VHH binders against UPF0282 protein Pars_1056. Designs and how they scored, part 14

Target 1, 306 residues: UPF0282 protein Pars_1056, of Pyrobaculum arsenaticum (a4wjr7)
Amino acid sequence: MEILPVGEESLGVRSMCLYVETRDVRILFDAGVSLAPRRFGLPPHPRELERARSVRGEIVRLAQQADIITVSHYHRDHFTPWYPSVYMATDGETYKKVYGGKKVLMKSPADLNWSQRRRHYGLAKALQEAGAKAVYADGGEWRIGGTVIRASPPLWHGPAGSKTGRVIAFAVSDGEERLVFVPDVEGPVEPEPVAFLEEVKPTVVVVGGPPTYLGWELERALQRLTEIIDIGPHTLVLAHHLLRDLAWREKIEAVLQRAEKRGVRVATYAGLLGRKDELLEAMRRDLYAAEPAAAQPAEEGIDEGD
Below, E stands for the ipSAE of ESMFold2; O stands for the ipSAE of OpenDDE; V2 stands for 0.75 times the mean of E and O plus 0.25 times the DockQ between their complexes.

## First folded at step 4 (VHH)

Design y14 (from d02 with G99S S107D; framework vhh_5c3l_4; at its last look DockQ between E and O 0.16; V2 from the best seeds 0.00; counts 0 for: pae E 13.6 > 2, placed apart)
Fold by OpenDDE, look of step 5:
Formats: C-alpha cells, sequence, structure tokens
Structure y14 (fold): chain B 306 residues (1-306), chain A 122 residues (1-122)
C-alpha cells in the first residue's frame, strides 16, 4: 500500500487526515482540518490560516480520488463541515467536493455525547444532500478485492468516561501491510485500543498520542505506547494531541528508547514526508513574535478541547 | 521474503547510456512505490528517482532530471532506470528500493537490493 500524510499538527494544523491506497481501494481517513481559535490567548496566525487553506486544498484534491472516506468521530478536525469556516478553510460547497457521491464509513451515533451528536446530525444530513453513501462502521468489516477494512468497536477519546466521547479506529490490510489508524485515543490511555491492535497485528500504527501539555494520564499513556511497540510494528506514527507540545519528544523519551531497542521506526506525519515538524499551533507565540500580525480572530469559534 | 536484485550496471564513457533493471519478489510488487537510490564513494545514500505503485507518478532528483527515466512493469515485477547522458558524478552503487509511501517522501525506504555498480569514466 501507499500511505500519504495529508494534515496533522506536525504539518501545521489540527488534523489526522491520512490517504491510503492499496491495489484495490483508495481511502481518505478523517478528511478534516481545523485551527484552534485561541492558544496562549492568541488567535490563529496568518501562517496558520494559510496552512489550513493549503491542507484543505489537498484534502479536496485527494477526496476526488478516494473511493472511501472515513469519519472516526465528530470533532471538527476529523470531518468536513457543511458550512463556511475560516478556521476549517471551508465554504458552503466544500463538503460536496469532499463527500459528493462517495462511500463514507462513519462512527455510529448510538453512543455519542451531546456535542458529537449535534455534529453528527448536521453531517448526516449534509452527506445525504451530497449524494454520499453513509455507513455506520462500528465493528464492521469490508472486503474489496484483496483488501480488508475493519472498524473497531467504540473506543474512548482518552480516559474512560471522558467528555470528549468515543471514537473508532480503522484497520486496512492488503495481505502484506496492516495499517491501523487509531485517532484521538490520547495515548492511548485505555487498554481497549491496544487490544484491537493485538488482534490486528499491525505493521504500521498511526495513533493519536497523549496530550502531554495537559499533564494528566501520561504514565498510563506511556505504558500503552510501550505495549504497542511490543506488538512489533515496523513503524509507529505518533500524531495529533502529542504534537501540540513542543517538548513532546522529551516527555516520551522512554517510549522512544523502547522503540529504538525493539527496532520500531517512530515517525511524525511530517517526518514521513521528509519534512521538519512545523508545530504552528504550539509555536503560535513565536510566530507572532517573529512576524507580528493583528490579533483579530478570523471568525467566532470555540475551542472545544479536541 | 522480500527480495530485490539489480542488474545492468557497468562501465560507460561520459555521455553514454545504461539501463538498470530490478527484479522484485516476495511481495506484491504492484502495491508498492519503488525507488532508485545511489551511493557514491564517501557520500551518503541519495534518492535518484521514485515511481508510484501504478507508475502514474514519478519524481527525480534535480541532478538527474531530464537524463534519467524511471519506469516499471508490474506484470513482470520489474523496475527500470534508463540513464542517458551519463556523467562522472553519476558513478555510484545503484540500489533498487521499496517504498510503501508515496514518492519523494523522506525516510520511506524499507528494503533494497545488493546494488549494481555504475562507473562513468573516460
Amino acid sequence: as target 1 above (306 residues)
Amino acid sequence: QVQLQESGGGLVQPGGSLRLSCAASGFTFSSYAMSWVRQAPGKGLEVVSDISSSGRSTTYADSVKGRFTISRDNAKNTLYLQMNSLKPEDTAVYYCARSWYKPSYGDHLDYRGPGTQVTVSS
């Protein structure tokens, strides 16, 4: 299979968008991008806005090629909304360009919290209007030629009972590589994501890492990451919440050492592209210092803590 | 077991041409992007050219652009590198390498062959 990082914190935006192509199918995972309305009391820097637009352009381009688009959960940085947003780089037609006529594998609404339910309702309606074929994916399995796609049961977004709600992971196997996309599990913290990985026996793991800048549940997350390494993938991709901390490497040094000892390659989305990490959100203060700009929000928005 | 075997290297005069081949086995060749990389004496590994799994996308290092052409035959599990207008600075061991990422990305190579020597000299 071919794997293409599209949007991620290391690429300057809130996203985990990933494009995967096997001999049988083309999948765009979590076709979303967003910017934090406020970080360190500052709105997005113009550089961030530009990056969001760039990433959105790539998402739209790849969506045209994709056979399947997935939605792991209903936070703003994991799907394309149906309304205009500067922070998500959308207009009123963007969702049609992304989802129009596509098969969409999306999180079931059965166990959603209030915020995700609201977004699900809007998106479901939008998908219908766009002529998309939406399928609730939780625990499902699909075979396309020699490619098998699996969705996990509902997982927690971080610790069990979290207000952030639930997510699902996806596994793609083409008979040689087994990629597991595990978004927003914040480490993981809980053992259920690890159990899913143990079942799939992945060769490549893409995981939403722990939000080290928040300072909670870090020990549990580090333990789980160690367990993931011990499963023996040849590549572990660390993403999302972890990359919102400039000091993330230092904070997970023990995990990195374990990976090295076990011969597991650790990479960021940017690293996979041969790029230097550009943690623009985490660097927002530095961006304004280096390139001053008017601190006016581009639009009204709420940081939902995602 | 993944196996890659390069052939077609040799000694050639400046301005000459060579065509390298790489026979792949032990994996579904058509599912992977492939690369040619080279290592000159005393230098690090350099990516020369990449090609997507379908062959629809190709990339080249600036140093070889316009002179080298990468191609593949998925039915034959074979990768090719046509090298024209060869220069002394092209002297290196050339390796066929498998990539499971899209072309022109960073550390994306996971297997390579034993290599074939290309020497450009008058």
Scores: ipSAE 0.000, ipTM 0.225, lowest interface PAE 13.2, mean pLDDT 90
Fold by ESMFold2, look of step 5:
Structure y14 (fold): chain B 306 residues (1-306), chain A 122 residues (1-122)
Amino acid sequence: as target 1 above (306 residues)
Amino acid sequence: QVQLQESGGGLVQPGGSLRLSCAASGFTFSSYAMSWVRQAPGKGLEVVSDISSSGRSTTYADSVKGRFTISRDNAKNTLYLQMNSLKPEDTAVYYCARSWYKPSYGDHLDYRGPGTQVTVSS
């Protein structure tokens, strides 16, 4: 199993895009990238804009080789939009380059809130126009040669009942490694993501961590992360919301100590690549101080959300 | 210890060709995907091309498609980049890199060599 981190906050953008290749299948998880339209009262810095364009170029390149592309949920940093966007680095034809002729495993719309339902409808129409072969993946299983792909049932994107809604996770097993991609569970905080992981018994876990930068209470998330460590993967990748906070390691120090005792490697996407974390959104004030630029206006047509 | 060593760079006229090589040691080369990355003067790193461990899957940056060809010889532990129709904008230091994660072998990601200079100028 070969794993290529593509986009994430440690690589300078909002994303969890991950490319995985087995002997039998090539999968691009959540082909999305975006930038925070507002952080510290500031719009994205030009360095962030350039990074989003670079990551989008990599997403387009890898999508050409992928057999399967996933959509875990309908937040804009997890799929490629069908419209031009500066913050998502698209030009109105980009979605055809990403999804054209591909098999797309996507979350069912049955349980979406109003805003996510609108995004689903727009994406579904775009996928049809691009000639993609889309299926609703919730709870499904696919066998391709010696590789098994499994999608979880819907999992909460935070505490149960939250406005953020629900996501699906994906497990990929090739007989040697078992990877689980668990986006945007904010820790997790609910027990169901851990139950899914216990069932799979993964060797690699990629999980959207808690949004520590929002001052959110961490007790449940730290408990769940400890439970994930105790399952015994050799690698735990902590991603996404956690990495919007420059002080993230200090805020989860107990989890890191537990991982060390259990022999579990904890990494970011940048860490998997042997690179230093480049938390550009979290450093936005410092970026403007070091490289002044006129504040850019909010991108036209971006709805509140994500 | 992982070791990557690039060679084959040089000075060439626009429209010319070069072939870069990368000798690999200290790891099981045939088990890893490999990349060529470049850094132009004053710019960041750009991934030029990737090739899967078996060599069956290749990817190219839009700026080099149709002009560059990545290949590998797993028996010789060597990665190659054939560069045709070179342009001044291809001027850069080119690095051989192991950019894909392979958890089953316990190795590090994103190793690169010291690089080889390619200069395209009249």
Scores: ipSAE 0.000, ipTM 0.318, lowest interface PAE 13.6, mean pLDDT 86
Fold by ESMFold2-Fast, scan of step 4:
Structure y14 (fold): chain B 306 residues (1-306), chain A 122 residues (1-122)
Amino acid sequence: as target 1 above (306 residues)
Amino acid sequence: QVQLQESGGGLVQPGGSLRLSCAASGFTFSSYAMSWVRQAPGKGLEVVSDISSSGRSTTYADSVKGRFTISRDNAKNTLYLQMNSLKPEDTAVYYCARSWYKPSYGDHLDYRGPGTQVTVSS
């Protein structure tokens, strides 16, 4: 398999979008991008807006080439909305270019909180209008030639009982590699994502790391990351919430030391491409200091759930 | 060892076309995604286009989308970049490189070629 990181905080946007091509299938994981409406009391810098537009362009292009697109949960940085948004770099037609005629594997609405049920409803209507072939993926399995795709049971977005709701992870096996994409578990914090990883025994793990800039549940997340390292993937990609913090490496130093000791490579999305991390959200104060510029007007309806 | 050799650069007028080639040796070319990367005078590196090992997936930087086309011939171990509607700002040294993350074969872009100079001027 080949893996192309598309969007993530190390690439300057809120996203976990990942493109995977096997001999049998092309999968676009979580075709979404967004920007924090406020960070350090500041709106997105023009450089962040430009980066979001660039990533959105890649998402549209890759979605049109993809066979399958996933929606792991219903936060706006994980799917393409059906409405115009400056922070998500969309107009009213973008969702049709992404989802039109595509097979969509998505989180079941059975266990969503109020805000996610509302977004699910809107997205489900949009997928139908776009002519997408959407199915609820929780616990499912699909075989395409020599490639097997498996979705986890529902996992907590952060700690159990979280207001942020639930997510699903995806495993992709092509006979040579076993990749698991584990979005927005915030660590993980709970043991269930680790149990899924222990069952799959992945060679590559892509996981949404802990929000160290908030410090929430950090001790438990560090424990879970240590357990993931002990499973022994050759590569562990730490993504998303973790990369909203310029000091993230210091705050997970114990995890990085254990990975080194166990021969597990830790990378960001940018690192997988041989590029330096560009943590534009975490650098927002520095961006405004170095390149003063008029901010775009604040965008209504975008929340900070992710 | 991995070796990449770019060719096809030259001087061209604005609005003109060039086709770049990259000959690959020392690795299983058909197993790697490949990219074209450029560096303009006084600027950093910019990835302009990528192509998956099969050729089924491609990407383009916004600056070149609609004007450049990446392609490959796995039987000849050769990567191509068709550049149309060239602009002065396309002036750069163009490098081919292995790209995308492939767990079995590597995890970094490999800028192995010496590059080929493209100059767009009147």
Scores: ipSAE 0.649, ipTM 0.848, lowest interface PAE 1.6, mean pLDDT 89
ESMFold2 (binder alone), look of step 5: mean pLDDT 83; pTM 0.846

Design y15 (from d02 with H108Y; framework vhh_5c3l_4; at its last look DockQ between E and O 0.01; V2 from the best seeds 0.00; counts 0 for: pae E 16.2 > 2, placed apart)
Fold by OpenDDE, look of step 5:
Structure y15 (fold): chain B 306 residues (1-306), chain A 122 residues (1-122)
Amino acid sequence: as target 1 above (306 residues)
Amino acid sequence: QVQLQESGGGLVQPGGSLRLSCAASGFTFSSYAMSWVRQAPGKGLEVVSDISSSGRSTTYADSVKGRFTISRDNAKNTLYLQMNSLKPEDTAVYYCARGWYKPSYGSYLDYRGPGTQVTVSS
């Protein structure tokens, strides 16, 4: 199994896009990228815009190679929209380049909140126009050669009952590695994601970590991360909300120590690439300080980056 | 095309001085922070100093504080590094880079020149 980080906070954008290739199948997870319209009262810095364009280019490139594209849930940083957006680095044709003719495993609309429901409707229509084969993936399983793909039941985006809604996780097994992609569970906070991991017994876990900059449910998240470590993967990849905090390492020090004690490698997307973290959003104030820009917001919108 | 070209390196005795220059082209130089980075034999890349786009803010690695001075001339699209009181441990290839580095939080450096050799030896 080959694992290629594509977009993530440690790579300078809001994303969890991950490319996985086995001997049997090529999967692009959550082919999205977005920028927060405002952070610390500042719009995206030109550096961030450039990074978004770069990541989008990579997404499009890898999408051409992918057999399957997944959509874990319908936040803007997890799929490619059908409309132009500077913050998502799309034009009116980008979604066709990404999804055109592809098999798409996507979250069922059955339990979506209002915001996700609206986005689902738009995306579903766009996928149809692009000639994509969309399948609602919740709880599903697929075998392709020696590779098995599983989707979790619906999971909470953070705490149970959260307004952020639901997500699904994906597991890929090729007989050698078992990778579980667990997006936006904010830790996890709830036990259901851990239960899914216990069932799969992963060798590699990719998880949306806790938003430590918000300060809520951190203790629960740390406990769950400890439980994940104790499952015994050789690699734990921490991503997304956690990496929106410059001080995230300090705030999860106990988890990092536990991982070290258990011989679990902890990495960011950037780390997997042998790169240093570039938390551009979290560093937005520093970016403007270093490179002052009179940048006007390219788009008006609400920060829905959860 | 972004281009960076370093100059001014050479052999110098301990305690000596060098002034490095970097000629930039292919981008709006005055809009970007710039950095000097170096790589010593057998060691990884180290950020030496950075300077904001306007030149109003500068940072230095602890190892070079008080000895090195970064500056820029935006009208000439040129970055400078004045190196005084050079030590053998300063021996490295020095690169001009576009961007900056914050040790505590991360960095972004997206382009660098081919480098210039600085050797400090008796």
Scores: ipSAE 0.020, ipTM 0.373, lowest interface PAE 5.4, mean pLDDT 92
Fold by ESMFold2-Fast, scan of step 4:
Structure y15 (fold): chain B 306 residues (1-306), chain A 122 residues (1-122)
Amino acid sequence: as target 1 above (306 residues)
Amino acid sequence: QVQLQESGGGLVQPGGSLRLSCAASGFTFSSYAMSWVRQAPGKGLEVVSDISSSGRSTTYADSVKGRFTISRDNAKNTLYLQMNSLKPEDTAVYYCARGWYKPSYGSYLDYRGPGTQVTVSS
């Protein structure tokens, strides 16, 4: 399989979008991008807005080449909305270009909180209008030639009982590699994501790391990351919430040392592309200090759920 | 053992076209995604375009989208970059490289050719 990082905080946007091609199928994981409407009391800097537009263009182009698109859960950085949004770089027709005629594997609404259920309703209607072939994926399995795609059971977005709701992870096996894409578990914190990884025994793990900039549940998340390393993937990609913190490496130093001892490569999306991390959200104060820009009005109704 | 050799660079006027080729040997070319990357004078490396091993998936940098086309011929172990509507800003050394992350090998761009110079000036 071939793996192309598309969007993530190390690439300057809120996203976990990943493109994977096997011999049998092309999959676009979580075709979403967004920007924090406020960080350090500041709106997105023009450089962040430009980056979001660039990533959105790549998402649209790759979606048109994909066979399958996933929606792991209903936060706006994980799907393309059906409405115009400056911070998501959409114009209200963008969702048709992404989802039109595509097979979409998405989280079941059965166990969603109110905010996720509301967004699910809107997205489901939009997918129908776009002519997408959407199916609820929780616990499912699909075989396409020599490729097997599996969805996890519902997992917590962060700690159990979280108001941010539930997510699903996806495993893809093509006979050479076993990739697991684990969005927005915020660590993980709970044991269930690790149990799924232990069952799959992945060679590559892409996981949403802990929000170290918030500091909560850090001890449990570090323990879970240690458990993931002990499963022994050759590559562990740490993504998303973790990369909203300029000091993330220091805060997970013990995890990085264990990975080195176990021969597990730790990378960000930027690292997989041979690039240095460009943590634009975490650098927002520095961007404004170096290049002052007029504040833009906050986008009404945007909700990142982070 | 792995070898990548670019050709087709040269001097061209703004608005002109060039077609770059990269001959690959020493590995199973059809099993690897490939990239074109460039380095302009005094600047860092920029990934211009990627193509999957099958040729079914392509990407382009915003700076070249609509003007450049990447393609490959797996039977000939050759990668191509068709460059149209060239601008002075496209002046750079162009390298072919193995692309995308494939878990069974090292980092993205693990092998790169010696490069071919493209100069766009009037």
Scores: ipSAE 0.658, ipTM 0.848, lowest interface PAE 1.5, mean pLDDT 89
Fold by ESMFold2, look of step 5:
Structure y15 (fold): chain B 306 residues (1-306), chain A 122 residues (1-122)
Amino acid sequence: as target 1 above (306 residues)
Amino acid sequence: QVQLQESGGGLVQPGGSLRLSCAASGFTFSSYAMSWVRQAPGKGLEVVSDISSSGRSTTYADSVKGRFTISRDNAKNTLYLQMNSLKPEDTAVYYCARGWYKPSYGSYLDYRGPGTQVTVSS
């Protein structure tokens, strides 16, 4: 199994885009990228804009290589939109290059909140126009040669009942490695993502961590992360919301100590690539102080829930 | 549009056999794990059996293990349940479902057919 991190907060953007290749299939998880339109009262810095464009270029390149593309849920940093956006680095036609002719495994619309329902409607139409083969994936299982792909049932995006809604996770097993991609569970905080991981018994876990930058009480998330470590993957990738906080290591230090004692490698996407974390959104004030630039207006249409 | 249509139920004596079928359409059948679930009178749903997309991995509820066999024919988009040594306790409406059983979440299976009635009575 080959794992290629594509976009994430440690790479300077909002994303969880991940490319995975086995001898049988090439999968691009959640082909989305975005930038926070406001952080610390500031719009994206030019460095962030440049990074988003670079990540979008890689998403397009890898989508052309992929057999399967996923949409775990309908937040804008998890899919390519059909409308132009500077902060998502798309001219409104890029989705055709990403999804054209592809099999798309996507979350069922059955239990979407209003904003996700609107975005599902637009994306489903765009996928049809691009000639994509969309499949509602919840609870599904696919075997391609020696590779097995599983999708979880819907999992809460944060605490149960939250307005952020639900997402689906994906497991990929190629006979040697078992990778599970668990986006936007914000920790997780609920037991169901851990239960899915316990069934798969993964060797690699990629999970959306808790949004420590929002001042949350973290007890449940730290407990769940300990449970994930105890399953015994050799690698735990802590991603996404966690990495919007420059102080993230301090806030989960007990989890990091547990992982070290148990021989579980903890990484970010940048760490998997052998690079230093570049938490550009979290550094936005510092970026403007070091490289002054005229702030640009916030872009319309950016969803606060991403 | 996803469709699941169950058939093969009926009235049978204790110790008898039935074979249930589920015709699937509107989705790529060979890409999904499938399940049989049942609902006895006055009871909630019970997951009877699951089968992986390839058919190589199966699970069974303890109450039916050794008596029931789940299978699938991916070329015909059909799921089967062979039920042997039937007992009055097996009386239920049986539904074909897309997906796999997950005890941590309760039922997350996508069942949308009318079901097929199985009645075991002497």
Scores: ipSAE 0.000, ipTM 0.237, lowest interface PAE 16.2, mean pLDDT 87
ESMFold2 (binder alone), look of step 5: mean pLDDT 85; pTM 0.862

Design y17 (from d02 with S107D H108Y L109F; framework vhh_5c3l_4)
Fold by ESMFold2-Fast, scan of step 4:
Structure y17 (fold): chain B 306 residues (1-306), chain A 122 residues (1-122)
Amino acid sequence: as target 1 above (306 residues)
Amino acid sequence: QVQLQESGGGLVQPGGSLRLSCAASGFTFSSYAMSWVRQAPGKGLEVVSDISSSGRSTTYADSVKGRFTISRDNAKNTLYLQMNSLKPEDTAVYYCARGWYKPSYGDYFDYRGPGTQVTVSS
C-alpha cells in the first residue's frame, strides 16, 4: 500500500486529502481544500492562497489517476465545489476534472444538519453533471481483487449532538497494511470511532485530531488518542484541526510520550513527505508581520454555504 | 545526503525521441514518489510528470500526454522519462525531483538534480 499526503494543515491548507494506492485500486480521500476566511481577524495571506492553488492542482492531477474518490461529509474542505471560490481554489469547472467519470463513495444525506444538507444537494447535482458514479457509503463494504474497502457507520463530527453533524471513516486493507482514514472526528471525542478502529485493527491510522486552539473537550480527546495508540498501529497520523495550533505538540505531549513508549510513530502529513510542518493558518499573524501584503477583499468567490 | 543526477539530454529533430534517466542516491528511493519538471527559456518551472513510489500511478501535464512516459526501476534507484514525438516547445532544462509537486514560495524543490538540457531543433 502506498500512502501519499496531498493537503492538510501541516502542508499549509485546510484539507485532509490523502491518496492511497494498492495493487488493485487507487483511492483519493476527500478531494477538497479550503482556507479559513478569517483567523486572528485576518484574511488569508497571499502565501496561503498560493498554497491552496498548488494543492488544488495536485488534487486535480491525482484525481485523474484515482478509481474511487470519497466524500466523508459535506464541509467545504472535504469536497470540490461546483462553483468558483478563491479560498477553495476553484473556477466552476474544477469539479468536472476531479469527479468526471469517477466512482464516488459518499456520506448518506440521512442525519445531515441544515448546512450540510444544502451542500449535499448541490454536490449531488454536480456529480451527476460530471458523470460521476456516486453511491452512499455508510456501513458499506467493497472487495476489489485483494483489497477490501469498508465505510464506518456515521460518526460524530466532534462531541455527540454536535452542530457540525456526522462523518464516515474508511478502512482499506490490501493484506499487507490496514489503513483507516478518520476525518473530522475532532479527537475523536466520542468512543464510536475508537470502536471502529478496534474492529479493524489498523496498521496505519489517519485521524483528525482535536482543535486544541479552541480548547473544546481536550481531556476526552486525549483519552481517545491514547486508546488509539493502545490498539498498536505502527503509524498514527495526526491531522487537520490539531495542526491549526502552533502549540499543538505541547498540548498533546502526554499522547506523544505514550506513542513513543508503545513504539507507535506519530507523523503529520508533512512528516510523511519528509518535510517540516508549514502551519500557514496558525502562522497567519507572523506571515503578515514578516511579509506585508495588501489586504484582499473577503469573499472573492462563492465560499460560504452555496 | 540526497543526490539526483540526470542524463540523456541532447539535441534532437522535431518528431524525434529521447530517453532521460535520473540516478538517485542517499535515500530509500523505493519509498518516494518522483517527478520530472522542466524550465523552458524565459518561462517558469512546469511539472511534466510524476510517478508513485510503486510505479503504478502516474500523471502527466496536458502538454505532454500521449507523448511522454514516466517510469522507474526501484532495484536500480533510477527514474526515466521516455519522450516521443518531440516538439520545439519541449525545449527546456529537465530536472529530476524527489517527491511529487511541492507548493513553495519560489522555483525550487526540496531535492532536484542539476538538470539536463533538451533542445528540439526547428
Scores: ipSAE 0.012, ipTM 0.400, lowest interface PAE 7.8, mean pLDDT 86

Design y19 (from d02 with S31D; framework vhh_5c3l_4)
Fold by ESMFold2-Fast, scan of step 4:
Structure y19 (fold): chain B 306 residues (1-306), chain A 122 residues (1-122)
Amino acid sequence: as target 1 above (306 residues)
Amino acid sequence: QVQLQESGGGLVQPGGSLRLSCAASGFTFSDYAMSWVRQAPGKGLEVVSDISSSGRSTTYADSVKGRFTISRDNAKNTLYLQMNSLKPEDTAVYYCARGWYKPSYGSHLDYRGPGTQVTVSS
């Protein structure tokens, strides 16, 4: 399999979008991008807006080439909305370009909170309008030639009982290589994501790391990341919430040292592309200091902390 | 033993066209995604286009969309970049590189050729 990072905080946006091609199938994981409406009391810098537009263009192009698109859960950085949004770099037609005629594997609405249920409802209607072939994926399995796609049971978005709700992870196996995409588990914190990884025995793990900038549940997340390293993937991609913090490497130093000892490569999305991290959200104060710009009003309908 | 050799660069007027080629050897070309990257004088590397091992998936930088086309011939172990409507800002050394991440084989841009110069001026 071949793996192309598309959008993530190390690439300057809120996203976990990942493109994977096997001999049998092309999969676009979580075709979404967004920006924090407020960080350090500041709205997105123009440089962040430019980056979101660039990533959105790439998402649209890759979605049109993809056979399958996933929606792991209903936070706005993980799907393409059916409405115009400056921070998600969309107009009213973007969702049709992404989802039109596509097979969509998506989180079941059975255990969503009110906000997620509302977004699910709107997205489900939009997918129907676009002619997408959407199925609820939780616990499912699909075989396409020599490729097997498997969805996890529902996992907590952070700690058990979290108000942020539930997510699903996806495993893709194409013979020798086994990738698991584990979005927004914020660590993980709970043991269930690690149990799924232990069952799959992946060669590549892409996991949403802990929000170290918030300090929540850090000790448990570090323990879980150590457990993931001990499974022995060749590559561990630490993504998303973790990379909203310029000090992330210092705060997970013990995890990085264990990975080095075990011969596990730790990378960001930017690192997989051979690029330096550009943590634009975490640098927002620095961006405004270096390149002063007029503050834009916060975008309507976007929740912080996604 | 991985070898990548670019050709096809040269001097061209604005609005003109060039076709770059990259001959690959020392690895199974059909197993790897490939990239074209460029470096303008005094600037960093920019990835201009990627193509998957099968040729079914392609990407382009915003600066070249609609003007450049990446393609490959796996039977000939050759990567191509068709460059149309060239602009002075396209002036750069163009490199052929192995692209996209593959855990068993290393990271994106793990091997590059020596490059071919493209100059767009009157």
Scores: ipSAE 0.621, ipTM 0.842, lowest interface PAE 1.8, mean pLDDT 89

